# Ledger of designs, part 13: VHH binders against A disintegrin and metalloproteinase with thrombospondin motifs 9 (ADAMTS9)

Target 1, 201 residues: A disintegrin and metalloproteinase with thrombospondin motifs 9 (ADAMTS9), of Homo sapiens (Human) (q9p2n4r1735to1935)
Amino acid sequence: LPQNCKEVKRLKGASEDGEYFLMIRGKLLKIFCAGMHSDHPKEYVTLVHGDSENFSEVYGHRLHNPTECPYNGSRRDDCQCRKDYTAAGFSSFQKIRIDLTSMQIITTDLQFARTSEGHPVPFATAGDCYSAAKCPQGRFSINLYGTGLSLTESARWISQGNYAVSDIKKSPDGTRVVGKCGGYCGKCTPSSGTGLEVRVL
Below, E stands for the ipSAE of ESMFold2; O stands for the ipSAE of OpenDDE; V2 stands for 0.75 times the mean of E and O plus 0.25 times the DockQ between their complexes.

## First folded at step 4 (VHH)

Design e64 (framework vhh_6fv0_2; at its last look DockQ between E and O 0.02; V2 from the best seeds 0.00; counts 0 for: pae E 14.9 > 2, placed apart)
Fold by ESMFold2, look of step 5:
Structure e64 (fold): chain B 201 residues (1-201), chain A 121 residues (1-121)
Amino acid sequence: as target 1 above (201 residues)
Amino acid sequence: QVQLQESGGGLVQPGGSLRLSCAASGFTFSSYWMYWVRQAPEKGLEWVSDIDSSGSSTYYKDSVKGRFTVSRDNAKNTLYLQMNSLKPEDAAQYYCAKDLEWGSSGYEDYRGQGTQVTVSS
């Protein structure tokens, strides 16, 4: 059975982008093969719960008074804020790229992301420039349920930037992660040491 | 397809109580922080409370703290707002929203049609 999209081309004579079953670590996994017209196709996982449950945000509002954490840290459109953070963006994902050799999600591949505001934001990242008072507003969400994949225990996030803070929660089965991340200015991103490793269920 | 449906609004006298419900479908409810927001006539949307995905952390606007209680039942995909000691200033259309919504600010696309709370003097 094919173990990557290049083998799908070779073994099945396929030249069309689309969903194929691959044998990965002894299990069948449905993989979207892109670039099948070329000699370097790429492997993507179609997210069963779609872009409503898989998104990344750098929040664009900044408090006029960054020493505060108003509303107990809750987001309000009517805050005393500027909407002027140039790094802001919101991306949602219908598919994510996977490196089947390392079993890591390639968070910076945005081919199947849709950016509805601002700059593209990599998968599994969030940030803001809202407050220096431990008041993160940027959010990300991961839902791998139904894909045949889960995050391993090694998946970790780091906070980066001035006054950076994160609140990240993982489900026990590794299929769901949500995060609130920010600073003045700060972000959270998967650790470069562990990456965003997945396993086949 | 994300769907949220608010219910439980109505007419109450000052000092009365209402319990709002929000039925959620089309997403994994237990993975999201959820919000209650409200809109009075000729005013913008106003945050009321939110709750984390497990229900262990709750947050409230100062003017409702001690009177309102947000809760969730992840087995029933339902968000609740218990509103006690209602005041005329609490009258509004109440909406539930999932943790992050798409739209001009990311909130507008994933809320329901709302349920009206009216407090008559």
Scores: ipSAE 0.000, ipTM 0.114, lowest interface PAE 14.9, mean pLDDT 84
Fold by ESMFold2-Fast, scan of step 4:
Structure e64 (fold): chain B 201 residues (1-201), chain A 121 residues (1-121)
Amino acid sequence: as target 1 above (201 residues)
Amino acid sequence: QVQLQESGGGLVQPGGSLRLSCAASGFTFSSYWMYWVRQAPEKGLEWVSDIDSSGSSTYYKDSVKGRFTVSRDNAKNTLYLQMNSLKPEDAAQYYCAKDLEWGSSGYEDYRGQGTQVTVSS
């Protein structure tokens, strides 16, 4: 059985982008092979819940008075906010890149991401510039349910920024993670940098 | 290096007026939001007003709305604060500040030496 998309191309004669079954770490997983007409096909995991539960946000609204946390940190439709934070954006993910050798999600591969607002935001990343009151507004959501993969217990996030806070909630099986990050242009990113380690369920 | 020099403070009676100026140098003034912040004795820094890079959008602390007017002259690299109907609670050191350095810094990082406003009976 092929173990990566290059082997799918060579061993099975396949040349079309699409879903293929690969033997990964002793388990049969469905992997999307992209760039199959090229010399360098790439592996992606299709996210069953897509846009609704797989997204990354850097919240772009900034309070004029940064000492406030209005509405207990809830977003305000009537916000008299600055909107000039250049790193602001919202990206949602249909598929995420996986490195099958290291078993890491490559969080910066946005080939199958849709950026609906502002600038592209890497997978598993969130931040804001909303308020200095430790009032985080940025959100990320990960849902790997149905992919055959979960995040490892070693998966961690770091908060970056002097007043930054993060509230990270992970399901017991590691398939679901939600993060709320920010507080004085704070952000949270995977502690491993651009790679996020997964394991086969 | 960023330099901000405030002027125009002084002693005024309640109901009086003052016009503060801030001369900016060391950065492209016309590209940045500018702030007025103040600090009364034994109190923290308090945001008063800000103005966008073009001068078209202005924002104010609720207690100064209708009394204070912020403006800028990008050709002269100068920020202004017109203060009318001054109250004793407005007495403070007033600072001009370049747009907040978020993440690890605050209003202090790019403010000038300040100009003192005193309001006495």
Scores: ipSAE 0.070, ipTM 0.472, lowest interface PAE 5.2, mean pLDDT 85
Fold by OpenDDE, look of step 5:
Order: sequence, then structure tokens, then C-alpha cells
Structure e64 (fold): chain B 201 residues (1-201), chain A 121 residues (1-121)
Amino acid sequence: as target 1 above (201 residues)
Amino acid sequence: QVQLQESGGGLVQPGGSLRLSCAASGFTFSSYWMYWVRQAPEKGLEWVSDIDSSGSSTYYKDSVKGRFTVSRDNAKNTLYLQMNSLKPEDAAQYYCAKDLEWGSSGYEDYRGQGTQVTVSS
């Protein structure tokens, strides 16, 4: 059985993009092969729960008073704030790219992402410039359930920026991760040291 | 050559229903995600819904969730969009598309000539 999309081409004579079953670390997984007309097709994983539970947001509102965390940290559109953070954006994901050699998600690949607001935001990334008072508003959500993959224990996030804070929760099985990240201005992103590594369940 | 042909559009009152169809040919339909997009007058092309190759996974624009249902019959090489509880803002030229590409300027893909959906009282 093919282990990557190039092998799909070689073994099956396939040239069209689409869903294929690949043998990944000893298990059969459904992988979307893109660029099958080329010599360098890419592997993508379809996210079963799609946009609703796979998204990344850089929140665009900034408090007038950056030293406070009003409303007990809850987001309010009618806050004493302005929406002027130029890096703001919201991206949702139906497929994510995976490097099957390293077993890492390529978070910056937005081929099958949709940015509904502002600037594109990489997968598993969130941020804001809301407050310097540990009041993160940016959100990201990962749901790998049903894909046959889960994040490894080595998957870590780093906080970047001024007064950057993050609150990230991972499910015990590694299929679900949610995070709130922000600062003045700050974000969280997967650690470049470990990458966003996944394992086959 | 990839060919897509939409049908089923028409005039309907608010709250009404339509069922769009898309006949596909020129490619292995059952291997591809398929997409519905629409373009209203003086607006850009916007994504509405998509469905994976098997039909097991469906996705919707937030504004159409609960009202629209995408489905496919791979044996017939046909894509469907059931549109219920139609609203005036749903009025647009509807297209089925293959291999949707996202760019800063919107969506680009192979699509048919479209079918017109008009919603008015």
C-alpha cells in the first residue's frame, strides 16, 4: 500500500487530486492528495469536524485601558475598546497539511483554509493585543477526532510578544486542543523546536 | 475536460425551498471534494458549502447552516444542494465547483455556468 501521495501515483497510476487510503505508521488512513499532476504532491488530512472546531483567531479589539481585564476576561463586543489591531483575522480549516515523514502538521499551509475575517491565521495559532493584564482573547481550536491522528505529548505551544499569555487545554487522547492566547501584543504558536507532531492512533 | 452544469434554480418566496443539482463529467467525480459557491449582484464569489468525496463530511457557511444540505450521488456524478427557508440574502447565481482554491481575492475553481436563485415576495 502507498505510504504517501507520490507512491499513490507510482503504484496506482493516479493523477487526480482526491482522497486516498495510505498506510501511515502501520495503519490505513484517508489522506487527501493535492497536486497529483505534479511530481510533488502534498498530503492533507480532512478534519471531520471542519470549520466549527478547527479555527485560529487573532482577536482584533484592544482595550482603551490595556492595564485591565474587564468582565472577568470574557469577550464583549461592546467593550471599552477599539477594533484596530491590524494583525487580526479568523481562519477556519477543513484540511490541514501533514508532513508524513516528520509526522508534523504544517500549520502555515492554508491551501484548504478559509479566512472569513482579516488576515489569514495559521493553524493552531491565536493572539491579540487586547490587554497587558493577562486577559487573552485570541482563540484556536483543534479537533483531530475521526482523522486517525492525535497530537503527541511533545506538542507544545510557545507564547510570543509583550505580556503574552496562553491558556491551552489538551484532551487526554490528544485529539482535541483549545487555546486562548494574547497579550499586548502577543500570540501563541506551536513550538518550532518540537513542531506540531501527531501520531497515528 | 471538466464540465459542470448546474440546474434547479428559480424564483421562490422567502421561506421557500429549492433543490439545486450539478451534473459533473470529465473527471473522476467520486474522488473529489465538491463545492457550492454563489455570487450575488455586485458581490464577490463566496463559498456556501462543500462535501468530501464520500459524502460523509459536509461543511456549510455559517449563514446557511441548518437551512442548506449538500449531498452527492457518486453513481450519477451529481451534486445536490437542498435549500430550505430561503432568505432574500440567499439570492445569487449558484455554482458547483471542483478543487476550490482560496485566495485573498476570493475563491477560484472549475465551475459551471451556474443557476440563478431569486428570493422575493
Scores: ipSAE 0.005, ipTM 0.210, lowest interface PAE 11.7, mean pLDDT 90
ESMFold2 (binder alone), look of step 5: mean pLDDT 80; pTM 0.809

Design e8 (framework vhh_6fv0_2)
Fold by ESMFold2-Fast, scan of step 4:
Structure e8 (fold): chain B 201 residues (1-201), chain A 123 residues (1-123)
Amino acid sequence: as target 1 above (201 residues)
Amino acid sequence: QVQLQESGGGLVQPGGSLRLSCAASGFTFSSYAMYWVRQAPEKGLEWVSTISDSGGSTYYKDSVKGRFTVSRDNAKNTLYLQMNSLKPEDAAQYYCAKDQYWEGSGSYWEDYRGQGTQVTVSS
């Protein structure tokens, strides 16, 4: 059985983008092969729970009461005029890129992301600007359930910003992670920068 | 609100068997995936097993595959872990944990765990 999309082309004679079964670390996993007409096909994992549970947000709006936290129901959805515009963003993910050699999700590959608001936001990333100090408003959600993969225990996030905090919850099996990141104007990203290590479940 | 009570631990010899139980209350048990996790005296918390809300899907830590079986009885609000061929490295405090449904972008996942049940493996 093929172990990557290039072997799917070579061993099966396949030339069409689509779902294929690959043998990865001793387990049969369904992988989406993209760019199959090229010499450099790419591996993606289709997310069973899709965009409702796999998203990244940079929240760029002000809060109604910026000196209090938490602000449940106090988010402002209007883009009230500011001297310097800071773009918010919301990206949801149908598929994510995997590097089968390193077993890392490539968080900056947005080929199968849909950005419904503002600018694109990488997978597993969240932040805010114009929130209150130590009151994070940006959110990300990861749900790998049904993919045959989970995040390793080594998965870590770093916070950036003078008043930034991160509140990250991970399920015991590593298939689900939710993060709330930011503060005043801050963010959190995976500690490796652009990669997030996974294991076969 | 949410309560989880583990039982069934004890002392066994290597190669022995134990069946752990987790009695759940305070939530709709049949709507949530459940986990078994463990912590050995000098080690951190380790994931052991996952079972889906229906019981149709199960997952295991590599070192326990073929020896442990997770199951659930949704009518009795009870989670089980059948442990066979126990090894000294399986000695730990065992906990059951409730998954959280993602109710929106603002929801936080809460890992509700019980008090645990002690498993000791020695000759």
Scores: ipSAE 0.000, ipTM 0.264, lowest interface PAE 14.3, mean pLDDT 80

## First folded at step 7 (VHH)

Design g1 (framework vhh_6fv0_2; at its last look DockQ between E and O 0.52; V2 from the best seeds 0.00; counts 0 for: pae E 12.3 > 2)
Fold by OpenDDE, look of step 7:
Structure g1 (fold): chain B 201 residues (1-201), chain A 120 residues (1-120)
Amino acid sequence: as target 1 above (201 residues)
Amino acid sequence: QVQLQESGGGLVQPGGSLRLSCAASGFTFSSYAMYWVRQAPEKGLEWVSTISDSGGSTYYKDSVKGRFTVSRDNAKNTLYLQMNSLKPEDAAQYYCAKEPYWGDYWEDYRGQGTQVTVSS
């Protein structure tokens, strides 16, 4: 059984992009092979829950007073804020790239991401420039249910930027992660040391 | 490298006036909102005023509304704060600050400050 998309080409003579069953860590997983016409196809995982629960957001509102956290930290459209943060964006994900050698999600691959607002935002990433008063508004969501994968216990996030804060919650089984991140300006991203490592369930 | 240099601070009596200036360099001044913030002794950083990139919109702390006026000259890369009817509670180190870019640190977008003292 093929272990990657190159082997799919070799063993099956496949040349079209699509879903294939690969043997990964002793289990059959459905992997989307992209670039099968090339010598370097890439592996993607199709997210069952898609856009609704797999997204990354850089929040676009900036408080007039960056030293406060109004409304008990809740979003309000009528906030005393600017609404034109140029770095803002919202990306949702149908598929995510996986490196089957390292078993890490390549969060910066946006081939199958949809940016509905602003600038593209990497997977598992969130941020804002809302406030310097520990008032994060950026959000990200990961849902790996149905993929056969889960995040490992070693998966961690780092906060970057000034006054950066993050509140990240991971399900015990590692299939669900939600985060709220921000600062002035700040973001959270998967740690480069640990990456976004996944395991086969 | 972003550089901000405040000036115009000093000692004034209550009810007096000062005009602060902030010379900016190292970035496209006209593309960023600018802030005035202040820090009194043993107090945290306090927001004072915001002016939009074009200068078309200005915002103020409630306690300074009607007394302080923020403005900017984009051709001169200079930010201003006209402070009238100064009160003792206005005494602080005043900083101009650039709108931070995504992922950047505050310290890179703030000047050294200028001291404002209000005393009879």
Scores: ipSAE 0.078, ipTM 0.504, lowest interface PAE 2.4, mean pLDDT 91
Fold by ESMFold2, look of step 7:
Structure g1 (fold): chain B 201 residues (1-201), chain A 120 residues (1-120)
Amino acid sequence: as target 1 above (201 residues)
Amino acid sequence: QVQLQESGGGLVQPGGSLRLSCAASGFTFSSYAMYWVRQAPEKGLEWVSTISDSGGSTYYKDSVKGRFTVSRDNAKNTLYLQMNSLKPEDAAQYYCAKEPYWGDYWEDYRGQGTQVTVSS
């Protein structure tokens, strides 16, 4: 069985983008091959839970009173807020790119993302400029369940910015991560030292 | 470099009026929202009002709505707070502040303040 999308072309003569089964680390994995017409096709994983559970957000509301964390940190559309943070955006993901040599998710490849508002936001990142009072509103969600992959224990996030704060929760099996991230202004991203490493289940 | 200078405070009777000014320099004033905040003795900073960069949108703490009016003159780099029907609870040091951008905190860009005293 092929071990990457280039081998699918070479060994089977395939020329169409689509789903193929590859042998990765001794296990069978379903990979979407894109750019099969070219010399450098790319490997993506289709997310079974799709856009609804795989998204990244920089939240666009900014409190009129940035010294408070109203509603016990809950988000409300009727908050005393301005919706004017120019870095705001929301991206959701049907597929994510994987580097099969390093087993890393490439968070900045947005080919199969949909940006429904504002700026594109890389996978596994979030932020805001909402409050200086430890009140993160930006959210990201990762759900790899059903893909055959999980995140390894090595994945770490860093927070950047003034009053930056993050609350990141990982499931024990590595298939689910949710984060709340923000500041005045602040964000969280995967650490460049660890990246987002996955393993085949 | 960002400089903010508040003026116009003073002593007034309950029900009286004051007009605060904030002279801004060292940044493109018309590109940023501006805040008024206040601090009474032994209390933390309390938000009073926000005005958008253009002046088209204004926001107020509930206790001052209808009594205070925030405005700006972007040609003169000046922020104003018209304070009517003043109450003893309004007595405080008043500060103007520039909205933060990435890497900033709003308290880094406030002036020296101007004192408002309301006494019978």
Scores: ipSAE 0.005, ipTM 0.234, lowest interface PAE 12.3, mean pLDDT 86
ESMFold2 (binder alone), look of step 7: mean pLDDT 82; pTM 0.826

Design g2 (framework vhh_6fv0_2; at its last look DockQ between E and O 0.74; V2 from the best seeds 0.00; counts 0 for: pae E 6.6 > 2, grease 26.3 > 24.2)
Fold by OpenDDE, look of step 7:
Structure g2 (fold): chain B 201 residues (1-201), chain A 120 residues (1-120)
Amino acid sequence: as target 1 above (201 residues)
Amino acid sequence: QVQLQESGGGLVQPGGSLRLSCAASGFTFSSYAMYWVRQAPEKGLEWVSTISDSGGSTYYKDSVKGRFTVSRDNAKNTLYLQMNSLKPEDAAQYYCAKEPYWGDYYFDYRGQGTQVTVSS
């Protein structure tokens, strides 16, 4: 049984992009092979819940007074704020790239991401420049349920920037993660910078 | 390197006026919103005013509305704060600050400040 998309080409003579079953860490997983016409196909995991629960956001509003956290930290469209933060963006994900050698999600690969607003935002990343008063508004969501994968216990996030704060919650089984991150200006990213370690369930 | 230099502070009587200036360099001034902030003795830094990159929008702390006017000359890379009807509670070190971006530290983008004293 093939263990990666290159082996799929070798063993099956496949040249079409699509879903294939690969043997990964002793289990069969469905992996999307992209670039099968090339000598360097890439492996992607199709997210069952898709865009609705797999997204990353850099929040675009900035308080006029960056030293406060109004509304008890709740997001409001009618805030006393500027709404033109150029670094803002919203990306949702149908597929995410996985490095099967390292078992890392490559969060910076946006081939199958859709940016509906602003600038592209990497997977598992959130941030803002909303306030310096511990008032994070950026959001990210990960849902790996149904993929056969989960985040490992070692998967963690770091805060970057200034006055950066994060509130991140991970499900016990590691398939669900939600985060709220921000600062002035700040973000949260996976600790590896570009990847999240996963395991086969 | 971002550089900001405030000037125009001084001693005035209550009801007096001052005009602060801030000379900016080391960045594309016209591309960033600018702030005025102040710090009174034994108090934290507080926001005073914001002006958009183009100068088209201005915002003020409630306590200074109607008395303070922020403006900018992008051709001269200069930020201004006209302060009228000054009150004792306005006395503070005043700083101009550049709008931060990703990874930026808010305090790294402010000058040395200029002292405003209001006393009879």
Scores: ipSAE 0.209, ipTM 0.622, lowest interface PAE 1.2, mean pLDDT 92
Fold by ESMFold2, look of step 7:
Structure g2 (fold): chain B 201 residues (1-201), chain A 120 residues (1-120)
Amino acid sequence: as target 1 above (201 residues)
Amino acid sequence: QVQLQESGGGLVQPGGSLRLSCAASGFTFSSYAMYWVRQAPEKGLEWVSTISDSGGSTYYKDSVKGRFTVSRDNAKNTLYLQMNSLKPEDAAQYYCAKEPYWGDYYFDYRGQGTQVTVSS
């Protein structure tokens, strides 16, 4: 069985983008091969739970008074806020790119993402510019259940910004991660040192 | 380098008026919302007002609404705070600050501030 999308072309004579079974670290994994008409096709994992459970957000509201954390940190659409943070965005993901050599998710590949509001936001990333009082409002969600992959324990998030705070919750089996991230104007992203590494189940 | 220089403070009687100015340089002033904050002796920083990048929207702490007016002149890179009907509780060191943007990692009020004293 092929070990990457380039081998699918060579071994099966395939020229169409689509789902193929690959042998990855001794196990079968269903991989979407894109760019099969070229010399360098790319490997993606189709997310079984889809874009409703796989999304990234930079929240667009900014408090009139940035020195407080109103509503005990709860999100309110009727807050005393400006909806004017131009870096805001919301991206949802049907597929994510994977580097099969390193077993890393390539969070910045948005080929199979939809940005429904504002600017594109990389996978596993969230932020805001809401409050300087440690009051994160941005959200991301990861659901890998049913893909044959889980995140390894090495996955770490970095908070960036003087006021940045993150609250990251990982499931024990590594298939679910949710995050609340933000600050005045902060974010959380996967650490570049650890990356967003996955294992085949 | 981002530079903010406050001026216009002084000693006034209760009920008096002052106009503060904040000269900005080292960044594109018209691209950022601006803040006035203040610090009384032995107290932390307190938010006073916010003005949008265009100057079209202004916001105030409740205790200063109707007495203070924030404004800006984007052609002159200058932020203003008109303070009327001053009270002893308004006495403080006043600072202007630039609102950060994506990638900024600090709340910048690096000027010396300007002192407002309210006494008889």
Scores: ipSAE 0.079, ipTM 0.567, lowest interface PAE 6.6, mean pLDDT 88
ESMFold2 (binder alone), look of step 7: mean pLDDT 83; pTM 0.839

Design g3 (framework vhh_7nfr_2; at its last look DockQ between E and O 0.39; V2 from the best seeds 0.00; counts 0 for: pae E 10.6 > 2, grease 29.3 > 24.2, SAP .759 > .668)
Fold by ESMFold2, look of step 7:
Structure g3 (fold): chain B 201 residues (1-201), chain A 120 residues (1-120)
Amino acid sequence: as target 1 above (201 residues)
Amino acid sequence: QVQLQESGGGLVQPGGSLRLSCAASGFTFSSYAMYWVRQAPGEGREWVSTISDSGGSTYYADSVKGRFTIARDNVKNTLYLLMDSLKSDDTAVYYCAKEPYWGDYYFDYWGQGTQVTVSS
């Protein structure tokens, strides 16, 4: 069986974008092949739970008093805030790109993302400029359930910025990750040293 | 390249006043919120005040509220801190800072600071 989208094109004579089964690490994996009319098709994983459970956010509200963490860290629409953080954005994902040689997610490929507000935000990243008091409001969510993939133990996040803080929670089976990230101003991103490695279940 | 330069510090007696200035260049000053922070010897940096991009909204730490006034001149690209009723606890190096843009998290944009010393 083919091991990447270019082989699907060559071996199967296929020329249409779509879902194909590939043999990856000795197991079948369903991969969306994009750009099949070109010489350089790309491999994506369709997210079964879609954009409601796969999103990245830079939160746009900033506290009037950044020395506080009100509401026990909960988000409130009626906060004493300004909605003026120019880097704010929200992106949700129907598919994510995967590098099948390294088995890593390519977080910056937004071809199958929808940015419904503000700036595009890469997969698995979040941030804000809400508070200097360790009160992160930016969120990301990853749900790989049903894709045949899970994150490996190697995945790590880096916090960046003034007063930056992150709270990353991974499920034991590696299919779900949620993060809260922020600062004054701060973000979290996957570590370039570890990347977002996945394995075939 | 972002440049911030503070001035106007000095030695003042308790109850006195000072006006700090921060000259800004290398960015569109009127598009960003600006803030003052201070650092006393042996302590971490403490937020003092924030002003919105237009100057229409101002915010203060409780320790300075009613005594300090933040202001900006978007024509001259200058940020100000008017400090009244100074106390010994206000002794610190004062820095102005630009609101970081998302891509600038690796680089804190502070000036060199200006020393304020309140002593009799």
Scores: ipSAE 0.006, ipTM 0.242, lowest interface PAE 10.6, mean pLDDT 86
Fold by OpenDDE, look of step 7:
Structure g3 (fold): chain B 201 residues (1-201), chain A 120 residues (1-120)
Amino acid sequence: as target 1 above (201 residues)
Amino acid sequence: QVQLQESGGGLVQPGGSLRLSCAASGFTFSSYAMYWVRQAPGEGREWVSTISDSGGSTYYADSVKGRFTIARDNVKNTLYLLMDSLKSDDTAVYYCAKEPYWGDYYFDYWGQGTQVTVSS
């Protein structure tokens, strides 16, 4: 059985993009092969839960008073804030790229991402410029359930920016992660040291 | 590099007026909202007022509404704070600040501030 999309081309004579079964770390997984007409096809994982539970957001509201965290930190559209932050964005993901050699998700690949608002946001990333008072509003969600993959325990996030704060929760099985990140301005991203490493379940 | 320099502070009696200025450089002034904060002795910094990039929108803390007016001159790269009907509680060091943008880290960037003392 092929271990990557390039081998799929070699062994199967396949040239069309699509879902293929690959042998990854001793298990058969369904991988979407993109660019099969090229010499360098890429591997993607189709997310079962799609857009609803796989998204990244840079929140676009900024408090008039950046020293406060109103509403006990809850998001409100009627906040005393500016609502025209053009750098904000919301991206949802149908597929995510995976490097099968390193077993890491390439979070910056947005080929199968949809940006419904503002600017594109990488996978597993969130941020805002909402407040300097530890009041994060940016959100990201990861749901790998059904893919055969889970995040390893080594997968970690770093906070970057001014007054950056993050609250990240991972499910025990590593298939679900939700994060709330922000600052003035601040964000959270997967650590470059650990990356967004996954394992086969 | 971003530079902000406040001026115009001083000693004034209750009910008096002052005009603060903030000279800005090192960034496209007209592209950013600007705001004033103040810090009284023994207290944390308090937000005072914000003005939008174009100057079309202004916002004020409840404690200064009706008394203070924030303004800007985008040609001169200058932010202003007109303070009327000053009270003893307005005594503080006043700082101007640049609103951060994505990737910016200038929230705590300000000049040396300007001292405003309201006393009889």
Scores: ipSAE 0.336, ipTM 0.726, lowest interface PAE 1.1, mean pLDDT 92
ESMFold2 (binder alone), look of step 7: mean pLDDT 83; pTM 0.837

